# Designs tried in a protein design chat: miniprotein binders against Mucin-6 (MUC6). Part 40

Target 1, 185 residues: Mucin-6 (MUC6), of Homo sapiens (Human) (q6w4x9r395to579)
Amino acid sequence: GHCSLEGGSFVTTFDARPYRFHGTCTYILLQSPQLPEDGALMAVYDKSGVSHSETSLVAVVYLSRQDKIVISQDEVVTNNGEAKWLPYKTRNITVFRQTSTHLQMATSFGLELVVQLRPIFQAYVTVGPQFRGQTRGLCGNFNGDTTDDFTTSMGIAEGTASLFVDSWRAGNCPAALERETDPCS

## First folded at step 22 (miniprotein)

Design cc3x (from bc2 with E19A K112L)
Fold by OpenDDE base, look of step 22:
Structure cc3x (fold): chain B 185 residues (1-185), chain A 119 residues (1-119)
Amino acid sequence: as target 1 above (185 residues)
Amino acid sequence: SEEEKIKEIREEVKKLIEASRKLLEEAKKAGDLQAVRMLFNAIWLLLEALKTGDPEKISEALLKLSEALIEVAEKRGDPEAVELLLEAQELLRKALKTGDPELIKEAIKLILEAAELLG
C-alpha cells in the first residue's frame, strides 16, 4: 500500500482515495497492530501562509514506546529530542539520505517512509501486504475499498474528509477545513 | 449464563471507551503524545473486540488500555490509579489463561475506577 501526502494539503490513501484538508495539527497517519511496540506514524501540519487555507506538512513523526523519530522540513532528524546524524540506525529503523532532496526511513517491519524536502515538503508511506486491512489513520484502512477510507478513530465511516481528519488529530487543534485552495508556495 | 456475562462485559467496555475518549482529549490538551498514541490504539482495539465479543480479544484490548492509563497515571503522579490498573492487568492475564469472564468483569471495574480518578 502507498499513501502520499503531497502539495501541502493533499492526501492519497493506501486504497488510492484522494482528498484534501487544511489543518494545523498533528495527525495519526498510520497505526496498525503490525507496527511493533504499538508504533504510530504521525504528520505535523502548520500554517504556511497568511490565510487559513495555506497549510502544509512540516514534519513526520514515528512514535513508539522506545522512539520518537522526527523528520522536519529543515532536514533535521531527531530521536527523543536529540539531533541525529545520518545515516541513523536503531534496532529496526534506519533513517538515511536517499538523494539530495529525499530522506528515507527504512524499517525491518514492513514500513517505508520517503520524505521529499524540496521544493515542497512531502511524504510517501509504503506498507507491506501484511498490513492489508489492518491500518487506520489518515492513510486509510488498506482494504481495497475506497468507500470506507474515511473511517474515524471511533470506527465510524464518514462521507467527507473533515470529520474523518479531525477524528485522527493528536493535539488540541482547531478543526480542519475542507476547502479547495492552491498549495502553499 | 455465559452469554449474559459477555453481554454485560460488552456494555461495560462501551463505558470504558467513553471514559477513554475523555482522557484522550485531555491527553491531547496536555500534549502527551505517548498517551495519545496509546489511547488511540486501546480504543481501536476495544472497538474491534466489540465486533465479535471475543473474551480473549477484549482482554487483550483491556490490557492495552490499562497500559495507556498507567502512562497517564504515572505522569500525573497518581499511585492509586496505577495500583488499580496493575491489579486489573493481573486479572486480565489470568482471564487470558482461564477464559473466566468474571475476571474480565472485575478488571473492567478496576479500570473504570482508575479512569474516574484520572478524569
Scores: ipSAE 0.865, ipTM 0.931, lowest interface PAE 0.5, mean pLDDT 95
Fold by ESMFold2, fold request of step 24:
Structure cc3x (fold): chain B 185 residues (1-185), chain A 119 residues (1-119)
Amino acid sequence: as target 1 above (185 residues)
Amino acid sequence: SEEEKIKEIREEVKKLIEASRKLLEEAKKAGDLQAVRMLFNAIWLLLEALKTGDPEKISEALLKLSEALIEVAEKRGDPEAVELLLEAQELLRKALKTGDPELIKEAIKLILEAAELLG
């Protein structure tokens, strides 16, 4: 399964459902029983561009009991706040530089993350088939059914991306917008 | 009856989900990302357990919630809440061994009391 976070705050779920939102927050991108230590992959969005309402991806965080791995647009990789030389390895995670513009986090538990650092900070999440039907968060539920990919953190299927995205906020943040606010009156 | 005891447990779990959601919002305001991660997971597991009403799934989800609340309690320096939650975990482990639903109900009462101290 493939989930992407691309420029313009576009997201494509594991079931290939596209949507867009604008929000300044950290969001739960992926949780699953397949992630060890009750881990979570999170996406950090912040303001970008000339519009005050436009946002873009600025960091991806993998958080578990033992690790807080942050890959950010400043091109520094940290674990628990300490900068790390690449390649960086834990018992089940390896972070390495693929190219001058791309980093990869590979894991032994079926999660792969590729981060494009330049020209635009983007992220690509791949999960193995064992995750099928067992994911939640902004990347959807990976059950082959796009009609319920907008399932909130309370288990309710919504019709709009903004209600779905807002339910996965991991910080004290304003509500998200599905589109950029019109700059003209 | 045993069916009536499970119904009571479900109703108490719903109260606990509501209390946990309030603590989740407080964890977000405090910037406690570990508590946020753990509470999202625990609340989801409780919601999943309620779909089936399976006491084993409920007990396992309550263990995860207790773990999340211990994280909150330790950061706040609330040893009374920690002691309640550790006792709840012991009861839940016994419930998983024995299948006794009364132990689950007792554990929920302790977790609710701890959540009140933390709220």
Scores: ipSAE 0.829, ipTM 0.899, lowest interface PAE 0.7, mean pLDDT 89
Fold by OpenDDE base, fold request of step 24:
Structure cc3x (fold): chain B 185 residues (1-185), chain A 119 residues (1-119)
Amino acid sequence: as target 1 above (185 residues)
Amino acid sequence: SEEEKIKEIREEVKKLIEASRKLLEEAKKAGDLQAVRMLFNAIWLLLEALKTGDPEKISEALLKLSEALIEVAEKRGDPEAVELLLEAQELLRKALKTGDPELIKEAIKLILEAAELLG
């Protein structure tokens, strides 16, 4: 399954359902029993301009009991708040520079993350087949059915992205908005 | 009957979910991402367990919830809540071995009490 965060406000789920939102919060992208130590992948969005529609991805966070790995738009990688030189390795995670413009987080448990640093900070999440039907968050449930991708954190399928996205907020932030245009895209 | 006991447990679990949701919002406000992560996970597991009513799945989910609440309790410096939750965990471990729904019910009671202390 492939999930993408592109253009500052666009998301494509593992089931290939596209949607967009404008929010300035941290959101759960991916939780799954397949992630060790109850790990979670999160996305941090912030304002990129003056209007509410000017939002962009500014960091990706992998959070487990042992690690808090943050890849930020300024190319800084931290774990538990400490800056790390690349390549950086934990027990089952490796973060390294893939290209001059891309960083990659590789894991031993079937999760891959590629982050494009420029010109737009974007993220691409790949999970193995063992994750099928066992994912939740903004990347969807990876069950081959796009109609139920907007399942909230409370297990309710929504018809629109707004309530779905808000249900996966990890912080106390304003509600996400759906806009037709995004100056940051 | 066993079915009736499970029904009662399900209702109590629903109460725990609501209590946990409140704590989740507080964790968000506090910026405690660990608690947020753990609570999201625990709530999801509880919801999944409710779909089948499987005592084992319920017990496992309750263990995860207890862990999440212990995290919160320790950070807040509430040893009473921690104690309740540790006791609940012990009951749940026994429940996983014996399958006794009464142990689950008692554990839920303790977790609810702890949640009230933390709320």
Scores: ipSAE 0.876, ipTM 0.935, lowest interface PAE 0.5, mean pLDDT 95
Fold by OpenDDE base, look of step 23:
Structure cc3x (fold): chain B 185 residues (1-185), chain A 119 residues (1-119)
Amino acid sequence: as target 1 above (185 residues)
Amino acid sequence: SEEEKIKEIREEVKKLIEASRKLLEEAKKAGDLQAVRMLFNAIWLLLEALKTGDPEKISEALLKLSEALIEVAEKRGDPEAVELLLEAQELLRKALKTGDPELIKEAIKLILEAAELLG
């Protein structure tokens, strides 16, 4: 399964359903029983301009009981708040520079994250087949059915992205906007 | 009957989910990402367990919830809540071994009580 966060406000789920939103919060991107120690991948969005439609991905966070790995748009990688030099390796996670513009987080448990740093901060999540039907968050449920990708954190399938996205907020943030109001953003 | 007991457990679990949702919102406000992560996970597991009504799945989900709430309770400095939750965990572990639905019910009661203390 491949999930992408592109163009600042666009998401494509594991089931290849595209949608967009404008939010300035941390969201659960991926949670699954297949992630060890109840791990979760999160996406941090912030304002990138003056309008509410000017939002962008600014960081990706992998959070478990033991680790809080943050990859930020300024190329800083931290674990539990401490800056780490690349390549950085934990027990089952390695973060390294893939190219001049790409960082990669490789794992031993079937999760791969590629982060494009420039010109736009973007993220690409890949999970193995063992994750089929066992994922939740903004990347969807990876069950081959796009119609139920907008399943909320309470198990309710939504027809629009707004309520779906808001249900996966990890912080106290304003509601996400579904429509782009600034064509220049 | 066994079916009736499971039905009762399901209803109580639903109450617990609602209580947990409230705590999740509070955790978000507090900026406690660990609690948020754990609560999201626990709530999801409970919801999944409710689909089948499997006592084992319910018990496992309740254990995860208890862990999440212990995290919250410790950060708040509420030892009473921690104690209730530890007791609940013990009951749930026993339930996983024996399959006794009464232990599950009792555990839920304790967890609900703890949730109220934390709410």
Scores: ipSAE 0.869, ipTM 0.933, lowest interface PAE 0.5, mean pLDDT 95
Fold by ESMFold2, look of step 23:
Structure cc3x (fold): chain B 185 residues (1-185), chain A 119 residues (1-119)
Amino acid sequence: as target 1 above (185 residues)
Amino acid sequence: SEEEKIKEIREEVKKLIEASRKLLEEAKKAGDLQAVRMLFNAIWLLLEALKTGDPEKISEALLKLSEALIEVAEKRGDPEAVELLLEAQELLRKALKTGDPELIKEAIKLILEAAELLG
């Protein structure tokens, strides 16, 4: 299963449902019983222009009981606040430079994260088949049905991305702005 | 009788979910990312357990909620809440071994009391 976070705050879920949102917050990207120690993958978005509707990904965070691994747009990798030289290894996780423009976090538990650093900071999440039907967050529920991918943190399927995204906020931040009509209509 | 006890447990779990959502918002305001991670997980597990009404799943979800609230209580320096939550966890572990729904009900009361102290 593949979930992508691309420029302009575009997301494509594990079930291939695309959406866009405008928010400046930390969000739950993925939680699952398949992540050890109740781990969570989180995405950090910030303002990228003069308008509130211009937001972009600035960091990806893997948080567990033991680790807080941050991969940020300044190309620095930290764990629990300490900068790490690559390749960086724990027992279950390896972070390494895949190419001059891409970093990869590989794990023994079926989660793989590829981060494009340039020209635009983007992230690509891959999970193994054991995650099917067992995910939640901005990447959706991975159940093969796009109609319920906008399931909120209360377990309610919504029709709009903004309500869904707002329910997964993990920080002290304002609600995401709804995408207005495309000026090119 | 057992059916009525499970119905009561489900209603009390709904109260806990509501209280936990309020504490989740407070954890976000406090910047307590570990509590946020744990509360998101515990609330989700409770919601899933309610779909089936399975007392074993309810007990397991309540153990996770208690762990999350201990994180909140320790960060706030509230040892009374921590003690209530540790007692609730012991009751829940015993409920899982014995299958006694009264132990689940008692644990929920302790967790609700702790949540009130933390609210």
Scores: ipSAE 0.810, ipTM 0.884, lowest interface PAE 0.8, mean pLDDT 89
Fold by ESMFold2, last read:
Structure cc3x (fold): chain B 185 residues (1-185), chain A 119 residues (1-119)
Amino acid sequence: as target 1 above (185 residues)
Amino acid sequence: SEEEKIKEIREEVKKLIEASRKLLEEAKKAGDLQAVRMLFNAIWLLLEALKTGDPEKISEALLKLSEALIEVAEKRGDPEAVELLLEAQELLRKALKTGDPELIKEAIKLILEAAELLG
């Protein structure tokens, strides 16, 4: 299955459902029982221009009980906050430079992440067939049915991307409705 | 009956999900990304376990919730909450071996007490 994070805030789920959102936060991109040590893949979005309605991907984070790997525009940072020279290898994860503009995180557990650093920071998530029907987060549930890809963190299928995305916020940031209705930020 | 005990357990799990959601928001506010990861996972597993009411799945999800709450309790320096959660985990492991749903209900009570200390 393939999930992509492109352009500003354009996402295509594992079931090929496209959507856009505007938010400055960290979000759960993927969780699954197939990820060891209760791992999660997270996406970090920040403003990309002078307008608060323009946001873009700035980092991808893999986090488990044993590992923390932050991939951003120019660096890979691990558990102790130390920037790492590539290739970087743990027991089941290898991060390396695929090309002059792309980094790859390869794993032994069926997750692959390719990050485009230039001209725009973008990410491409690939999971093996063992993940079918067993994913959750911004990349959807990978069950072959696009009608329930907007399933919230409480297990409710929503009709709007905004409610779905806000339910997966993993950082200290206001919900979209609060931002939209609060003239003082 | 065993069915009546499982129904009671499901009601208590719903209370735990509500308490855990509040602690999840606090973990986000504190920037505790590990606790956030663990609480998202535990809450989801509890929701899945409620669909079937399977005591084994409920016990496994409660073990994950206890792990998440231990992370929260350690960050806050609350050893009483940690002790309650470790005891709950021992009861859940025994419940998985014996099949005794009363042990599950006892563990939930300890986890709720820990969540109140942390809330």
Scores: ipSAE 0.814, ipTM 0.895, lowest interface PAE 0.8, mean pLDDT 87

Design cc3x (from bc2 with E19A K112L)
Fold by OpenDDE base, last read:
Structure cc3x (fold): chain B 185 residues (1-185), chain A 119 residues (1-119)
Amino acid sequence: as target 1 above (185 residues)
Amino acid sequence: SEEEKIKEIREEVKKLIEASRKLLEEAKKAGDLQAVRMLFNAIWLLLEALKTGDPEKISEALLKLSEALIEVAEKRGDPEAVELLLEAQELLRKALKTGDPELIKEAIKLILEAAELLG
């Protein structure tokens, strides 16, 4: 399954459902029992301009009981809050520079994250087949059915992205706005 | 009957979910991402467990919730809440071994009490 966060406000779920939202919060991107130590992937969005519609992804956070990895445009911060030189290695996670503009978080448990740093901060999440039907968050539920991708944190399938996205807020933030989906996303 | 006990457990779990949601919102306000992560997970597991009413799944979910609440309690310096939750965990572990729904009910009671302390 491939989930993408592109263009600052566009998301494509594991089931290939595209949607757009504008929010300035941290959101649960991916939770799954397949992630060790109750791990979660989170996406941090912030204002990129003066209007409410000018929002962008600014960081990706992997958080588990044992690990905290924050990948932003300028740095990788880990458990101790210090910026780390790459490659950074833990028991089952490696963060390294893939290209001049891309970082990669590789794991031993079927999660891969590629982050494009420039010119636009974008993220690409790949999960193995073992994650099918067992994911939740903004990346959807990876069950092959796009119609239920907007399942809220309370297990309710929504028809629109707004309530869905808001349900996965990890902070106290304003409500997200739903906008027209870019067909190219 | 066992069915009646499960029904009661389900109702109590629903209460616990609501209490947990409240705590989740507080955790969000506090910027406690660990608590947020754990609570999201626990709530989801509880919801899933409610779909089937499987005591084992319920117990496992409650264990996760207890862990989440312990995290919150420790950060807040509430040893009473921690103690309640540790006791609940013990009951739940026993429930997983014995399948005794009464242990689950008792655990839920303790967790609810702890949640109230933390709320």
Scores: ipSAE 0.872, ipTM 0.928, lowest interface PAE 0.5, mean pLDDT 94
Fold by OpenDDE base, fold request of step 24:
Structure cc3x (fold): chain B 185 residues (1-185), chain A 119 residues (1-119)
Amino acid sequence: as target 1 above (185 residues)
Amino acid sequence: SEEEKIKEIREEVKKLIEASRKLLEEAKKAGDLQAVRMLFNAIWLLLEALKTGDPEKISEALLKLSEALIEVAEKRGDPEAVELLLEAQELLRKALKTGDPELIKEAIKLILEAAELLG
């Protein structure tokens, strides 16, 4: 399964359902029993302009009981809150520079993350087949059915992205907006 | 009957979910991502467990909830809540071995009490 966060406000789920939202919060991208130590992948969005429709991805966070990894445009921060030199390696996770513009987080448990740093901060999440039907968050449920990808944190399938996205907020933030705007916003 | 006991447990679990949702919102406000992560997970597992009513799944979900609440309790410096939750975990582990719904019910009681302290 491949989930992408592109263009500042575009998301494509594991089931290949595209949608857009504008929010300035931290959101759960992926939770699954397949992630060790109850791990979660999160996305941090912030304002990129003056209008509410000008939002962009600014960081990706992997968080478990044992690990905290924050990948932003300028740095990789781990458990101690300090920037680390790459490659960074834990028992199950390795973060390294893939290209001049891309970082990769590789894992031993079937999760791969590629982050494009420039010109636009974007993220690409790949999970193995063992994750089928066992994922939740903004990346969807990876069950081959696009119609139920907007399943909220309370297990309710929504028809629109707004309520779905808001249900996966990890912080106290304003409600996300679903508006057709410029892909670059 | 055993079926009645499970029904009662389901109702109590629903209460716990609501209490946990409240705590989740508080954790969000506090910026406690660990608590947020754990509570999201626990709530989801509880919801899944409710679909089948499987005592084992319920017990496992309750263990995760207990862990989440311990995280919150420790950060808040509430040793009483921690104690209740540790006791609940012990009961749940026993329940997983014996399948005794009474142990689950008692554990839920303790978790609810802890949640009230934290709310």
Scores: ipSAE 0.869, ipTM 0.927, lowest interface PAE 0.5, mean pLDDT 94
Fold by ESMFold2, last read:
Structure cc3x (fold): chain B 185 residues (1-185), chain A 119 residues (1-119)
Amino acid sequence: as target 1 above (185 residues)
Amino acid sequence: SEEEKIKEIREEVKKLIEASRKLLEEAKKAGDLQAVRMLFNAIWLLLEALKTGDPEKISEALLKLSEALIEVAEKRGDPEAVELLLEAQELLRKALKTGDPELIKEAIKLILEAAELLG
């Protein structure tokens, strides 16, 4: 399964459902029982221009009980706050430079992350077939059905991306929904 | 009667989910990403367990919630909450071995008490 985070805050889910959102927060990108120690992959978005529609990915974080691996747009890789020289290995994770512009995080548990550093900071998440039907977060549920990929953190399938994305906020930030759905007559 | 006991457990789990959501929001405000990771996971597992009402799934999800709250309690320096949660985990492990739903109910009471101490 493939999930992509591309320029302009575009996301394509594991079930190939595309959407766009405009938020400046940390979000749960992927959680699954297939990730050891209840691990989570998170995406950090920040303002990239003068309007709220100008947000972009600035970092990807893999967080478990043992590790906090951060790959950021400044091209520094850290684990638990300490900068690491590449290639960097733990028991189950290897981070290495794939090309001059791409870093890769490979794991023994079926998660692969490729980060494009230049010209635009983008991320590509690949999970093995054992993850099918067992994912949640901004990358969707990987069940082969695009109609319920917008499942919120409370387990409710939404028809639009805004409520779905808001429910996966993992930081102290205003909801994108609050900004985008505040109706006036 | 067995159906009625499971229904009571499910209602108490719903109360725990709401308390856990409040603690999740506090963890976000505090910038505590570990607590956020663990609480998102525990709440999801509880929601999944409620779909079936399976006592084994409920017990497993409650163990994960207890783990999340122990980390919160340790960071807050609340040893009383930690003790309650460790006791709840022992009751849940025993419930998984014996199949006794009363042990699940007792564990939920302890977890709710700990959640109250944590805010």
Scores: ipSAE 0.823, ipTM 0.893, lowest interface PAE 0.7, mean pLDDT 89
Fold by ESMFold2, look of step 22:
Formats: structure tokens, C-alpha cells, sequence
Structure cc3x (fold): chain B 185 residues (1-185), chain A 119 residues (1-119)
């Protein structure tokens, strides 16, 4: 399954459902029983441009009991706050430079993260088939049904991206905005 | 009857979920990302367990919630809450071995008491 976090705060879920939101927060991107140590993949968004409401991805965080691996738009990789030279290896995670513009985090537990550093910071999440039907967060539930991909952290399927995204906030931050059109156009 | 005991357990789990959501919001305000990760996971597991009413899944989810609340209690320096939660975990492990739903009910009471101390 593939989930993408692309420029302009666009997200495409594991079930290929696209949506957009604008928020300044850390969000639960992916949790699953398939992640060891009750791990979570998180996405950090911040204000990005001249528009006061536009946001973009600025970091991806893998958090477990033992690790806090941060890959940020500054091209710095840290674990538990300590900067790491690439390639960086733990027992079950390897982070390395895939190309001049892309970093990859490969794991032994079926999670792969590819981060595009330039020209725009973007992330691509791949999970193995063992994750099917067992994910939650901004990347959806991976059950083959796009109609319930907007399932909130309380297990309620919503019709709007903003309610779904807000339920997955992992910090004390404002509610996200959905903007389809510029009101001044 | 067995069905009446399970229905009562499900009602008490719903109370725990609500208490845990309040603690989750407090963890977000405190910037405690580990507690946030653990509480999101535990609440989700409880919600999933409620869909089936399976006592084994409820017990496993309650063990995870107890672990999350121990994290919160230790950061606050609240050893009374930790002791309640450790006792709840012991009861839940016995419930998983014996299948006795009364042990689950007692564990839920201890977890609710701990959650009240923490929130």
C-alpha cells in the first residue's frame, strides 16, 4: 500500500483517496499493530508561503518506545535529538540517501519511507500487505474501501477531510482548514 | 449471566475511553508526545475490542491502556496511580489465563480510579 504527502498539503491514502488540508500541527500519519513497540509515523506541517493559511510538510517523525527518528526539510536526520550521519542503521531501521534529492528509511517490519528533499519536501509511505486493514491515521485504513478512509481517531467515518484530519492532531494546535477556492477570485 | 457480565464490561470500557480522551488532550497540551502515541493506540484498541465484545481483546486493550497511564503517572510522580495500574495489569493477565470476566471488571475499576487521580 502507498500513501503520499505532496506539495500544497495534498495527501493520497493507502486506498488512493486524495484530499487536501491546511493545518499547523503534528499529526498521526500511520499507526498499526504491525509497527513494533507501538510505533507511530507522524507528519509535521507548518506555514509554507505567502498565503497566511497555506501549509506544507516540514518533517516526518517515526516514534516508538526506543526511537524518535526525525527527517526534516533541513535535510537533518536525528534520533532522540542526536544528529546522525548517513547511512544510519539500527537493528530494524536503515536510513540512507537513495538519490541526490531523496532519502529512504527502510525497515524490517514492512514500512518504507521515501522523502523527497528538493525541490519540495514530500514523503511517500509504502507498507507491506500485512498492514492491509490494520492501519489508521492520515494515510487511511488500507481496507480497499475509500468511503471510510476518513475514519477519525474515535472510529467514526466522516465526509470531510478537515474533521478527519483534526481528530489525528498529536499536539495543541488550531483546527485545520479546507480551501477549494479563493474567495477573492 | 455471561452476556450480562460482558454488557456491563462494555459499558465500563466506554467510561474508560472517555476518561482516556481527556488525558490524551492533557498530554497534547503538555507536549508529551510519548503519552500521546500510547493513548491514541490504547483508545483505538479499546474501540476495536468493543466492536466484538471479545473479553480477550478487551483485556489486551486494557493492558495497553494501563501501560499508557503508567507513563503519565510516572512523569507526574504519582506512585498511587502507578500501584493501581500495576494491580490492574495483574488482574488482566489472570483474566486472560482463566477467562473470568469478574477480574476484567475489577481491573476496569482500578484503571478508572487511576485515571481520576491523573485527571
Amino acid sequence: as target 1 above (185 residues)
Amino acid sequence: SEEEKIKEIREEVKKLIEASRKLLEEAKKAGDLQAVRMLFNAIWLLLEALKTGDPEKISEALLKLSEALIEVAEKRGDPEAVELLLEAQELLRKALKTGDPELIKEAIKLILEAAELLG
Scores: ipSAE 0.798, ipTM 0.879, lowest interface PAE 0.8, mean pLDDT 88
Fold by ESMFold2, last read:
Structure cc3x (fold): chain B 185 residues (1-185), chain A 119 residues (1-119)
Amino acid sequence: as target 1 above (185 residues)
Amino acid sequence: SEEEKIKEIREEVKKLIEASRKLLEEAKKAGDLQAVRMLFNAIWLLLEALKTGDPEKISEALLKLSEALIEVAEKRGDPEAVELLLEAQELLRKALKTGDPELIKEAIKLILEAAELLG
């Protein structure tokens, strides 16, 4: 299964459902019982600096009991706040430079993350078939049915992306629907 | 009477979900990303367990919630809440071994008490 975070806040779920949102927050991208130690993959979005309503991905975070791996647009990789030289290895995770513009986090538990650093910070999440039907978050539930990919953190299927995305906010940030939006975006 | 016991447990789990959502919002405000990760997971597992009413799923979800609340309690320096949650975990492990739903009910009571201390 493939989930992508591209361009201005564009997301394509594991079930190939595309959507866009305007938010400045940390969000739960993926949680699953297949991730060891109840791990979560999170996405951090911030203003792009082009317009007030425009947002873009600035970091991806893998968080478990043992690890907090942050890959940021500054090309810095940290674990638990400590900068790491690449390749960086834990027992079940390896982070390495795939190309001059791409970093990869490979794991032994069926999760792969490829981060494009330039020209635009983008992320591509790949999960093995064992994740089918067992994911939640911005990447959807991977059950082969796009009609319920917008399932909120309370288990409610929504018809629009904004309510779905706001339910997965993981940081101290206002909900996007409570704020004025740029009429041109 | 088995239906009555399951109904009571499900209602108490719903109370725990609401209390946990409040604590999740506080964890977000505090910037406690570990508590946020753990509370998102525990709430989801409780919601899943409610779909079936399976006591084993309920007990496993409550163990995860207790772990999340211990994280919150330790950050706040609340050893009374930690002790309640550790006791709840012991009851839940016994419930998983014995299948006794009264142990689940007692564990929920302890977790609710801890959540009130932390709320």
Scores: ipSAE 0.824, ipTM 0.895, lowest interface PAE 0.7, mean pLDDT 89
Fold by OpenDDE base, last read:
Structure cc3x (fold): chain B 185 residues (1-185), chain A 119 residues (1-119)
Amino acid sequence: as target 1 above (185 residues)
Amino acid sequence: SEEEKIKEIREEVKKLIEASRKLLEEAKKAGDLQAVRMLFNAIWLLLEALKTGDPEKISEALLKLSEALIEVAEKRGDPEAVELLLEAQELLRKALKTGDPELIKEAIKLILEAAELLG
């Protein structure tokens, strides 16, 4: 399954359902029983312009009981809050520079994250087949059915992205908006 | 009857879910991503468990919830809540071994009490 966060406000789920939102919050991208130590992948969005429609992805966070990895445009920060030189390696996670513009987080448990740093901060999430039907968050549920991708954190399938996205907020932030405007990046 | 007990458990679990949702919102406000992560997970597992009514799945989900609430309680400095939750975990572990729904029910009671302290 492939999930993409592109263009600052565009998301394509594991089931290949595209949608757009404007929000300035941290959101759950992916939770699954397949992630060790109840791990979660999160996305941090922030305002990039003067209007509320000018939002962009600014960081990706992997968080578990044992690990906290924050990938931003300028640095990788881990559990101790310190920026790390790459490659950074834990017991089952490795973060390294893939190209001059791309970072990669490789794992032993079937999760792969590629982050494009420039010119636009974008993220690409890949999960193995063992994750089928067992994912939740903004990346959807990976069950081959696009009609139920907007399943909220309370297990309710929504018809629109706004309520879906808001249900996966990890912080106290304003409601996300569905507007067809150009993102800031 | 056993069916009646399960029905009662389901109702109590629903109460726990609501209580947990409130705590989740508080965790969000506090910026506690660990608690947020754990609570999201626990709530989801409880919801899934309710679909089948499987006591084992319920017990496992309740264990995850108790862990999440312990995280909150420790950060808040509420030893009473921690104690209740630890006791609940013990009951749940026993329930997983014996399948006794009464243990589950008692654990839920303790978790609810802890949630009230934290709310």
Scores: ipSAE 0.871, ipTM 0.928, lowest interface PAE 0.5, mean pLDDT 94

